# Designs tried in a protein design chat: miniprotein binders against Heme oxygenase 1, chloroplastic (HO1). Part 1

Scores and structures below are computed, not measured.

Target 1, 212 residues: Heme oxygenase 1, chloroplastic (HO1), of Arabidopsis thaliana (Mouse-ear cress) (o48782)
Amino acid sequence: SKGFVEEMRFVAMRLHTKDQAKEGEKETKSIEERPVAKWEPTVEGYLRFLVDSKLVYDTLELIIQDSNFPTYAEFKNTGLERAEKLSTDLEWFKEQGYEIPEPTAPGKTYSQYLKELAEKDPQAFICHFYNIYFAHSAGGRMIGRKVAERILDNKELEFYKWDGELSQLLQNVREKLNKVAEEWTREEKNHCLEETEKSFKYSGEILRLILS
Positions, changes and structure headers below are counted from each chain's first letter, unless a header gives other numbers.
F, E and O stand for the ipSAE by ESMFold2-Fast, ESMFold2 and OpenDDE, each averaged over both directions (binder to target, target to binder). V2 = 0.75 x the mean of E and O + 0.25 x the DockQ between their complexes.
[cut] stands for letters that were removed.
Atom coordinates printed by the task and the answers are left out, and those that the model quotes come from them; centres of patches stay.

## First folded at step 2 (miniprotein)

Design h3c
Fold by OpenDDE base, look of step 5:
Structure h3c (fold): chain B 212 residues (1-212), chain A 103 residues (1-103)
Amino acid sequence: as target 1 above (212 residues)
Amino acid sequence: SEELAKELEKIAEELEKLAEELRKAGLPFIAELLRELAKEIRELAEKLRKGEVSPEEVAKELELIAFALEWIAYLLREGLPEIAEKLRELAKKLRELAEKLRK
């Protein structure tokens, strides 16, 4: 029995294909050769990304730490937590003489949405939790490290370091998610899967800040 | 294992081609990311052939690479939809291979 996390992965794949099928039908007409905007990361954009990311992680981690809800209690101290690491990185930027920006609309919007979900919709919240941490551990880590290498003279940020083996930490969280989802109805599972698109959208808007 | 390794190498070659397309499109940074992912896939393929890594470990790494490709595809969706679609197809193939490695 493929665990629910595998279903979440399949939906993440499928949503990326469906949205493009609908957008691709519309965009087939206006292939305005918009020059693929030079994907040039800036320090300012990257700082916005880090600040908004920190706000999202602070929100997730506080909700999980303060929750007495059994479902959330299983996800305390996973070793994937990033808020403290991001705090250390932002402090380093400050010591280098950079001004730390305030959180922007993408981070604030996602943080607020997560708070609302945590109270009203635990299954949707867990979907966001999964997608945020796993996105960072995979594509987010690669993109972010390369950006940092390019703009920070090979400074390795704490945001991209884990206490332990990342593969094992991810596996432990997958197993916990699978176990929690075993008690869910098919409807609850489907609801969690439907939130994947929103999670990708919100995280994508924050990731785009690197280019701002 | 050899068949799976060859399939991984084909995926890596396709990523390298896409990286060259991205370079020509003026996105050298994303092209570099794809080249690194292609390198990681090749390294995994070689370790798999030599038995230096467990099939389950390879499956986990392939899933992470697949996720990275999906994120890159998402970033490219508006400006380079054809490349984005090819990346999604490669991500799907990697996940299918990961599933085969777990059986």
Scores: ipSAE 0.153, ipTM 0.545, lowest interface PAE 2.9, mean pLDDT 83
Fold by ESMFold2, look of step 5:
Structure h3c (fold): chain B 212 residues (1-212), chain A 103 residues (1-103)
Amino acid sequence: as target 1 above (212 residues)
Amino acid sequence: SEELAKELEKIAEELEKLAEELRKAGLPFIAELLRELAKEIRELAEKLRKGEVSPEEVAKELELIAFALEWIAYLLREGLPEIAEKLRELAKKLRELAEKLRK
């Protein structure tokens, strides 16, 4: 809890306010084309969020499960796995009569980036792995679960259920990552700290789908 | 630990003020989220005073709350940039308190 994972948490989660980010959003859709005084979660937007989230978790969990790479083996069967839980939730939506959307750009982009990292930059991949599950335990629990409760008449989605104590499951992964990172150079650690900011941005764009 | 609990309560009060600003801006659901987070912070402060929770457990919860505030700020960054900035600063304060608890 005091090792490298703590360093990642020390990284300020900055808003991306550079002119480049503002230009990109204006090229797609301006803010004035969205309700400025309204943030209104909808089932349709929430389904996009779930589908793109599932694509990311499918990617992470397949890579870990199918790998013979010894470092990735430490991250098998953490109890944090979400892909199967999301599959169950999406089947429930189908049973309720909803059409399940195709993945969209935020999920596809992050999934593709993660695949690249897993092969070319395994240390960065592991840091994104941790940060994605951390983000779900924070924002997923405190924002996404509340949205689901409001728009689904208090339906408790499997996406927000764990077998065991969430705090302990996350702590176990922190300890594994701290141990794996003991073998990393300072330069490799600093690179992963930079990747932590990227993980926030990518995950945040998936969260924004709730508003779509 | 009393000084730390007072700092947490100050942050919770600032969140409650921002929640009211959001309600007036027509965002009652986000305002409710902030009020719930403020309540969690106040409960952590009280548990810390009573010794019912370890400093490490408090630090971990503060990090989760700070991250949630940062995501809310991210959602508000274009429509309500001044409120988003204030949320980011409060998240930073929570992270600094979490660091103090671990040292």
Scores: ipSAE 0.656, ipTM 0.827, lowest interface PAE 1.5, mean pLDDT 83

Design h4c
Fold by OpenDDE base, look of step 5:
Structure h4c (fold): chain B 212 residues (1-212), chain A 103 residues (1-103)
Amino acid sequence: as target 1 above (212 residues)
Amino acid sequence: SEFLAKLLEEIAEELEKLAEELRKAGLPEIAEKLRELAKEIRELAEKLRKGEVSPEEVAKELEEIAKKLEEIAEELRKGLPEIAEKLRLLAFALRWLAYLLRE
C-alpha cells in the first residue's frame, strides 16, 4: 500500500505540469521579447526571501510546538525545523553590515493563512507543512545554495544545513505522515491533496523574491 | 542565465555521482539511463547560456527529465531506497526550476 505521502508527492508533481500547461497557451512572444528572465539574484532580494521564509517557518514551528492536537504533536522536533537556522543566518547578514528588511506581503500572507488553517483545517495545514519542508529540502536548498555562492562569496548558510542525515529526517517525517493519514477518511485525504496548489502558489511567491 | 546554467550543471553532476553508485551496486543499465539524463541537462544548460532555447522550452525539458528520474526512483525504491530518495529530490528540484522558468 503506497502511503498517503506518495499520493501527496504525486499531486505535487502533477501541479507543476498542469498550471504551467495553462499558462503556456499565452501567446508565444518571440524569443527576443522574453528576455530570459534575468535570473540575477540580488542580496536585497535574497534577504527578503530569507526574512519571509523565516516568518513562514516561525509560524509553522510555533503552531506545531504549541498545539495539543494529536495530529500536530507527531511533528514536533523533526530535525527539519528552519526558523532557528534562519535566525542565525540573518544575524550573520547583520554582522556583515546588511540591513535586515521587514517581512513582505508574500511572507505575511502565507503566515496568516497558515494560522487560519491550523485552527480550522488540520488536513490542509498538514498539506502545507509537507510541501514547505520537502520543497526546501529538495529544490529549495539547491537553488538557495547556488544563490548564496553567487552573491555571498561561497558562504554556506545554516538554512541549508541539518543536524543529521537529511534523507533519514525526511523518511522519518514521511513515516509519521503516512501513519497520521491512515486514520483519515478518503474525503479528508482528498481535501489535503486539493490544498497542494495553494501551497505551491504561496511558496512560489516567496521564492520569486530572490529575483526582486 | 549563467546562474541557471550552473545550477543545471550541478544537478547533472549529482546525477553522474548517483550513476556511479548504481554501477558499483551492479545496476549498469540504470546507471546509463542517469548518465544520459545528466548529458541532456548539460546540453540544456549550454543551450541556455547561448540563448538558443526559451525558458519555456527549458521548463518543458526539465519536467520530462524529472518524470524519467521519478520512474527510475520507483524502480530503485525497494533495493536502493537511499539512491531512490536522492533521485526524487533531484526530480523535485527540476520541477521547481521548471515552475520558476515559466513565470
Scores: ipSAE 0.301, ipTM 0.675, lowest interface PAE 2.3, mean pLDDT 84
Fold by ESMFold2, look of step 3:
Structure h4c (fold): chain B 212 residues (1-212), chain A 103 residues (1-103)
Amino acid sequence: as target 1 above (212 residues)
Amino acid sequence: SEFLAKLLEEIAEELEKLAEELRKAGLPEIAEKLRELAKEIRELAEKLRKGEVSPEEVAKELEEIAKKLEEIAEELRKGLPEIAEKLRLLAFALRWLAYLLRE
């Protein structure tokens, strides 16, 4: 079993443009000619994406719900919650005859990291919290929703539905984050920016499951 | 490729809508910057349909466009924060699509 630091380094290399390009060129030349990748989503890959996403949202939302830490309490009932919506969607997939897969490494790794952050580094946890909902509101709507519409005969998943205006719900959370961060030093804020980059990488690994 | 081209066209359409909002808000020069980026995305979609670009080449171009959108969003941050946020969301979507394309 590989260390978390090693996995983060590998993901970071994959997301940095220059490093990713150099690794790709070397891998292509040295191993075998890579076949043209089929960029066509499948229901099986999409299910892996939904299951790993649900694990992450379960983790976030249970930590917030169960917390007696005052800062976490301010992020309850944002209207952005996704775990129940995903549960409804997965039940729909069962009704259609699909077998629901087990969570995979991307979701498990991020869920574990979030649990560690919630105890060790609450400021970083709140930044991951925001970034996960932010990323879903962006990537989920532009990429994941379109994939679902394509492969599920225009079924609109609950995962992409919000009660109220999404931009307002996200703005409310942004305002709460700004308020709790008023007490943070510049160094604490810079740390949060570094953790936000990690959140992008973790969330991107889950998004990649769509094509798995 | 057809699926990816359609995703790119949706992103371009969203940029065009935001560009029109900026024109109506009295910022035609910034609106034109968005329209030029939307045109770049539509041209990339056409190249993708013709098989003229690789997934890695598409990813690199999307990351460059995302960076330009983030710079515009920063310029709009104080005066039009809602539009700035929408641009940031689109830039993030472009970066995620690029990540997906890069293996």
Scores: ipSAE 0.478, ipTM 0.724, lowest interface PAE 2.3, mean pLDDT 79

## First folded at step 5 (miniprotein)

Design a3 (from a1 with F67W E70A K92E R95L)
Fold by ESMFold2, look of step 5:
Structure a3 (fold): chain B 212 residues (1-212), chain A 103 residues (1-103)
Amino acid sequence: as target 1 above (212 residues)
Amino acid sequence: SEELARELERIARELERLARELRRAGLPFIAELLRELAREIRELAERLRRGEVSPEEVAEELELIAWALAWIAYLLREGLPEIAERLRELAERLLELAERLRR
């Protein structure tokens, strides 16, 4: 069935890939001839990724839990919450003797932007909310878990565990967003599509921390 | 359907080809990510053929895989723009297949 979330996924992805292609047109060298970073994950980079991610989830989840705004109430207790899972993981790293870094610019910048949206543009905030959890389900499960396996001797972090089936948890939130968006004008929906592009870029900068 | 499962397998094979290109270029971590995603796509195709998962469930997973490919393309965009473009194209194909599965 059609819904706004499905439109958001398809249209925003197409717009975003066109922008990436335009920037890529500047590079004319073959793969073997290009100056490329080593593209190798490190524990230090991964910890930066986890800490900046936690700042973003702290921001989202505190705003939702503390808000009296009725629309935000629809997004409480989704089962997707990550802040406590990350807290548990970071305590495990401390127990293993690792130093936990301070948050860096990618996480701080996104956290500040989300705080501004929550006050000034609740529809955009909700779109970022959904996109951040959706992105973790994709990148976290498919990229970040693989990194953890490689650098932590197959330790399974709590960050990649859900109570219940992940697909069902995502479906529940998708249905809630689709229902809320039924009352949005086309202009409000188009604005959310633009904000989805920003969410992808902000989240991508946090993901890049894995590579240092 | 069998047609959709064959399309998924074609996408998985292209990802495996890209993984070999990345390994030859000295980028084994990214190559392994692509091979893992190809493996997931093959498993979804087989579950679809066997009726072990609904088309809607497959569509959801394809959207997640497409987003993961887009992120890998984002990471590669400045250093390996041709591979990034091919990954973006595959992500778009996966999204179109997910839409077809919901019809």
Scores: ipSAE 0.678, ipTM 0.838, lowest interface PAE 1.6, mean pLDDT 83
Fold by OpenDDE base, look of step 7:
Parts: C-alpha cells; sequence; structure tokens
Structure a3 (fold): chain B 212 residues (1-212), chain A 103 residues (1-103)
C-alpha cells in the first residue's frame, strides 16, 4: 500500500502547477504586478522572507513541542526544525549592520492560521507541516542559496544546513507521516489533501517577499 | 536504466532552453537556478548509467528537483505563464519517473 505521503506529494505537485496557471491568468489584471524584469532579489526583501519564515517555523515547532496530541508528538525533534537556524542567520545580519524588520502580514497571517488549525483540525495542520518542511528542503534551499550567493557575497546561511543527512531526515518524517495517516479515514485523508492549496498560497506569499 | 538516463538528459536540455529564455526575459537569477537543476539531473543520469545510485535514491532526488521546479513555476506564473507551464510539465514528468522507479 503506497503511503499517504505519496498522495500528499502528488497533490502538492499538481496543485502547485495547474491551479496557479489558471489563477495567474485571472490575476494578471491586478495593476500591482511589477514587471518580471524587476524581479531582482534585494537584501530587504530577503530579510522580510527570513523573518516571516522564522515566525512560521517558530509557530510550527512550538505547537509540536507543546502538544500532547499523539499525532503531533511523532514529529518532535525531526532534525528538520529551522527556527534556531534562522535565529542564527538573523543575528549574523544584525552583526553586519542590517536592521531586522518586523514580521509582515503574510508571515503573521500564516502563523495565526496554523495556531487555529493545530487546535481544531489536526489533518489540515499536518498538511501544512508537510508542505512547509518539504518545500523548503527540496526547492526552497535551491532558491535561497542562489539568493544568498547573489546578494550576500556567497554567505552560506544556516537556514540551508541540516545536522545530518537531509535525505535520511526527510525519509524518517515520511515514514512517521505514513504511520500517522494509516489510522485516518478516507475522509480525513481527503480533508488533509484539500488543505494543500491553502498551504501553497500562504507559503507562496512569503516566498514572494524575496523579490519584493 | 539507459532509457531513464536518456529521458533525464532530455529534461535537462529543456531546462537549459528555458534558462536561456529566462535570461532573455531579464531573469538571470532564475535562469541560473534552472541551469543548476539541469546540471544535477545530468549528474544523476551519469551516476545512474554507472550503477552508482539505486532506483530509490534516483526517485528521491527527482522528487526534490520536481519541488524546486514547481516553486520556480509558481514564482513565474504571473509574469511568464508559458515558461511557468513548461516548468510544471517538467516537474510532472520527473514525478512520473520517480513513481516508476519506486514500482
Amino acid sequence: as target 1 above (212 residues)
Amino acid sequence: SEELARELERIARELERLARELRRAGLPFIAELLRELAREIRELAERLRRGEVSPEEVAEELELIAWALAWIAYLLREGLPEIAERLRELAERLLELAERLRR
């Protein structure tokens, strides 16, 4: 039996690609679309991204650490945690003389939404957990490293380093997710999968801050 | 294994083509990302031909690259919808290959 993570991955890749092409055709009417030609990463935009990302990871990691729910307890200390790494990186920026911005609306909105889901909707929360960590570990690190190379004189940030082999860390989390989902009904699984679109929307709004 | 390696090389060549289009569109940063992903795919194809990687390891790496392509497609969806769609198609092809390798 193919584990539920395969279903989650399939939906993530499909929604991230198909529905965004259709929405992009509709949203092309909003005037605020900066011409693609101006999509150069800025240090200010990247700092907003890091700060909002830290708020999201802080929120996820605190929820999991403080939770007594058996479902969330399985995801303590996975080695994928990013809040401490981001704190170290933001301290480095401060030492370089950069002003660290306050969290923006995208980060605050997503953090608040995750808190609400954690209490009311564990299946939806797990959807966000999966997509946040796996999106960063897979594609986010590639984008972020290139941004850092371009604007930070090849500084390697801790945000893109893991303690251990990343492939093994990801595999361990997949196995835990599969095990947790074995106890779910088909309706609960479908509810988790339906939340994928929102996860990509919220994460995408934060990712766009790099180009702001 | 050789058929898979050839398919990966086809995907890498398409990514390089898209990278050139992005550079012409004034997005050299995203173009460089695609070039790196194309390099990683080629290296993976070579390792596969040499028998240096298991089918499962290849599947995992292809999934990671597919995620990166999906995020780049998301970033480009508003300004370059045609390139975004082509990146999406490549991400889907990589996922299909990964699924075949796990069967």
Scores: ipSAE 0.518, ipTM 0.791, lowest interface PAE 1.4, mean pLDDT 86

Design b1 (from h4c, 19 letters changed)
Fold by OpenDDE base, look of step 5:
Structure b1 (fold): chain B 212 residues (1-212), chain A 103 residues (1-103)
Amino acid sequence: as target 1 above (212 residues)
Amino acid sequence: SEFLAELLEEIAEELERLAEELRRAGLPEIARRLRRLAREIRRLARRLRRGEVSPEEVARELEEIAERLLEIAEELRRGLPEIAEELELLAFALAWLAYLLRE
């Protein structure tokens, strides 16, 4: 039996393909009106991204650390935690003479939503937890490193480093999530899967800050 | 976008690295499939630099490549789980880029 994480991956991959295909068909804006050229990272936009990301990771990690819920206890100290790494990176930016911005609406909105889910809807919360860390470990890492190369003179940020082998850390989290989900009903599993779209939306809004 | 084109080239380089590992592991057919995908990505990156493709067309091509990477990852999961995992991460990265390009 393929574990529940494989169902989560399949839904995540499908949300990229299916739902966006329907919206993209409507706005036939000419190739000239939406040049892919809008993908230029700025230092100011990247700092907004890092600050909002830190707020989201602080929120996730504090919820899991302080929780007495059996579901969340398995996800303490995974080695995927990013809040401390982001703190170190933001301190480095401060030392370089950058002003660190306050969190923006995307980060604040997502942080607040995660707090509400953590209390009311553990299955939906675990969906966000998984997708946030997985998205960062995949596309987020690649984008962020390329941004750092482009605008930070090849400075390697701690946000993109793990204490251990990332593949093994991700595998351990997948195994834990599969085990937790073995106790879930099919309805609870489906509810977790349905929350994937919101996770992508909120994470996407934060990642787009790089280009702002 | 030069930024997006450079990012796609890095993904193509990672796929070529994994294809070389698969060749060394005695899987030259699967290695050839990955090298094909890497060439398709590099071709897309060159078209992006020339302004020959829309964001929606790029997103669609990245999704198709991501699906094909997942199929390869599934074939490798039992024998080469580490390479399968790296391919799944790259597939997710491409799908995530496709997501960001459509909004």
Scores: ipSAE 0.494, ipTM 0.771, lowest interface PAE 1.6, mean pLDDT 86
Fold by ESMFold2, look of step 5:
Structure b1 (fold): chain B 212 residues (1-212), chain A 103 residues (1-103)
Amino acid sequence: as target 1 above (212 residues)
Amino acid sequence: SEFLAELLEEIAEELERLAEELRRAGLPEIARRLRRLAREIRRLARRLRRGEVSPEEVARELEEIAERLLEIAEELRRGLPEIAEELELLAFALAWLAYLLRE
């Protein structure tokens, strides 16, 4: 049997591949250099990525922790929390003499959207919650950790460390979301699938900061 | 391009590790499917280093591999959910990398 999270993942993969084929067709009409082919990351770009990411995790985790909304109780203390880990990492950067930048538009825009969503649409908020942690565990971890190794002399950032097995932590959250969604109507599920597209776009804009 | 090739080789190494776990768990046919995909990724990394492939072709090949990995992950979801989750993470890592390549 396939739960709602599995449905989201297949739809998300189609959004990645279908939308990228459309954008690739658009790109063939323009002379433009591909981002990763000349990718030379800098500490400054990486810090923008970390700061905007922290703003998003601060937003998510504060909303979950402070809310008395009954469904949110299922998503407290998952072991996936990243804000404190990022705080530790940013303090390390300060100790090394780096200047910590202000948040930029990608992080600020998503943070504001998440605050509005939590007030208006708690079911969709929970889907953004899952999608954000999943995106970090996949793209953020694989790409961002490798960038950090390259530019920081193999420093292991706390952002990429979990207590326990990451796959198990994600499975636990998958199970909780599947259970919560059992009572959702088809229309409520379809709405969350539409919000999954927005989560992809917002998360992608933050991930691109690594290249900035 | 060297950074991308190194990342692809790391992903291929993880797929080979998971393929061995599947073989030991009694699923050698699925293990062979993962090893084939790992070889495709390593060939792509070599072509990148030799300058024999465009970013657009890399993105397209990564998207195809990511879709196949997700299919395998869902075949394993009930019986080996930890391996399924790891494969899904690798699939979406490839999809995100392709996304970065196209823009």
Scores: ipSAE 0.766, ipTM 0.877, lowest interface PAE 1.0, mean pLDDT 85

## First folded at step 7 (miniprotein)

Design c4 (from b1 with L89M Y99W)
Fold by OpenDDE base, look of step 8:
Structure c4 (fold): chain B 212 residues (1-212), chain A 103 residues (1-103)
Amino acid sequence: as target 1 above (212 residues)
Amino acid sequence: SEFLAELLEEIAEELERLAEELRRAGLPEIARRLRRLAREIRRLARRLRRGEVSPEEVARELEEIAERLLEIAEELRRGLPEIAEELEMLAFALAWLAWLLRE
């Protein structure tokens, strides 16, 4: 039996390709041919992205660390944690003379939503947990490295480095999540899968800050 | 966008690397499919640099390529799981780029 992570991955992949086409068709009627908006990442926009990302990772990692709930306890110290790495990167930006912005609405909204889910809806919370780390390790890493090359004179950020082999770290988390989900009903699994769209929306709003 | 065009070219180079690995693994047909996608991406990057395509057209083409990469990744998952995972990461990158282009 393909583990539950395979179902999560399949839903994630479908949402990225199909649902965006339907939302885009609704709004594209009124958006005049905006020239491919100068997809020029700014340092200011990228700092907003890093700060809001840090708020989300701080929120996730604190919830998991402080939780005595068996489901969350399995996800302590995965090696995928990003809050400390982001703190190091933001200190480097301060040393370069950049002002670090306060968290914006996207980061604050997502952080608050994660806190609410952690208490009320563990299956939905695990959906967000998985998709946040997976999205970063996959496409987010590629985009973010290219942004850093373009705006930071090829500075390698700690946000895009792991202390272990990333493929193995991801595999270990997948195995843990599969094991946790073996105890879930089909309804609980479906509820987790249904939350995927919101996770992508919230993560996407933070990713857009790079272009702000 | 020069940034987006450069990023698409890097994704195309990674697809060519993976296509060569697949050729060495005895899967020349799948390797040819990846090299086709890499050429499509590079062609899109050139059109993007010239302003010959709308953001919506680029987004649509990137999503189509992402779907085709995911199909190939699913075919490879049992025999070559590492290559399948790399293709999935590239597909997700393209999907994120498509999303960022629509707003």
Scores: ipSAE 0.660, ipTM 0.857, lowest interface PAE 1.1, mean pLDDT 87
Fold by ESMFold2, look of step 8:
Structure c4 (fold): chain B 212 residues (1-212), chain A 103 residues (1-103)
Amino acid sequence: as target 1 above (212 residues)
Amino acid sequence: SEFLAELLEEIAEELERLAEELRRAGLPEIARRLRRLAREIRRLARRLRRGEVSPEEVARELEEIAERLLEIAEELRRGLPEIAEELEMLAFALAWLAWLLRE
């Protein structure tokens, strides 16, 4: 059980093995044709990204806060919560004269999927929960720093700030998740792990908004 | 390619800072392993800027580096858990970029 979060992180590292069959389909394309190489952020795209992200975090955090389900209750008040931080950031953009867009399909689709998982498939929900916060803490921070440098005059958004040490907050969540997983069968653990690729796909669609 | 190369250089800088922390903490062998990985990432960034690599080669190299970082993080978990978590975050970032590049 003490290795379950390590299993989750290991699965994320091995997605290339699972998707190797597509290698030939993509090998003829140049680097410059790939979306990740084209990420030249705009403020308008970044606002869409922030709004869709807020919808996802609203969804996760309301589900957790309102739940009496013991598994979900373990994840209340982790210090990783982002919805209020995003509200502060969106108010700042509004004060700068930007119009705040409505949520778009990537955020709405993921929010709906997470609501369905929370009711029907707790192990899958936990997979997405963990990966969303961990991805933001890892790649999201790095992208956010580059966005700030390029288009925000190095403004550091509250979305990328935590009260306390981020590494410790993540370690605390890891310990809670390992404890929750002690009650899971191997089959339930495997089911949790199976959702990793979908979490990458959904999160990636929201990240791509930065360029739209 | 410039945006991706800049992200890779950011990751390499983080690895170098963590390597210096490890050296100061009395773990120079692990520090050298991180610096070697940082150099590999910087070389990859230079090849990207020159247009000398395919998307598939970049993704494979990033995934290999991410796996080696995860191994180091596991070695440090009990003694230096905060550094281990930072390394796992960087490994995840590399794996994430590799996945996005192949999509």
Scores: ipSAE 0.612, ipTM 0.807, lowest interface PAE 1.8, mean pLDDT 84

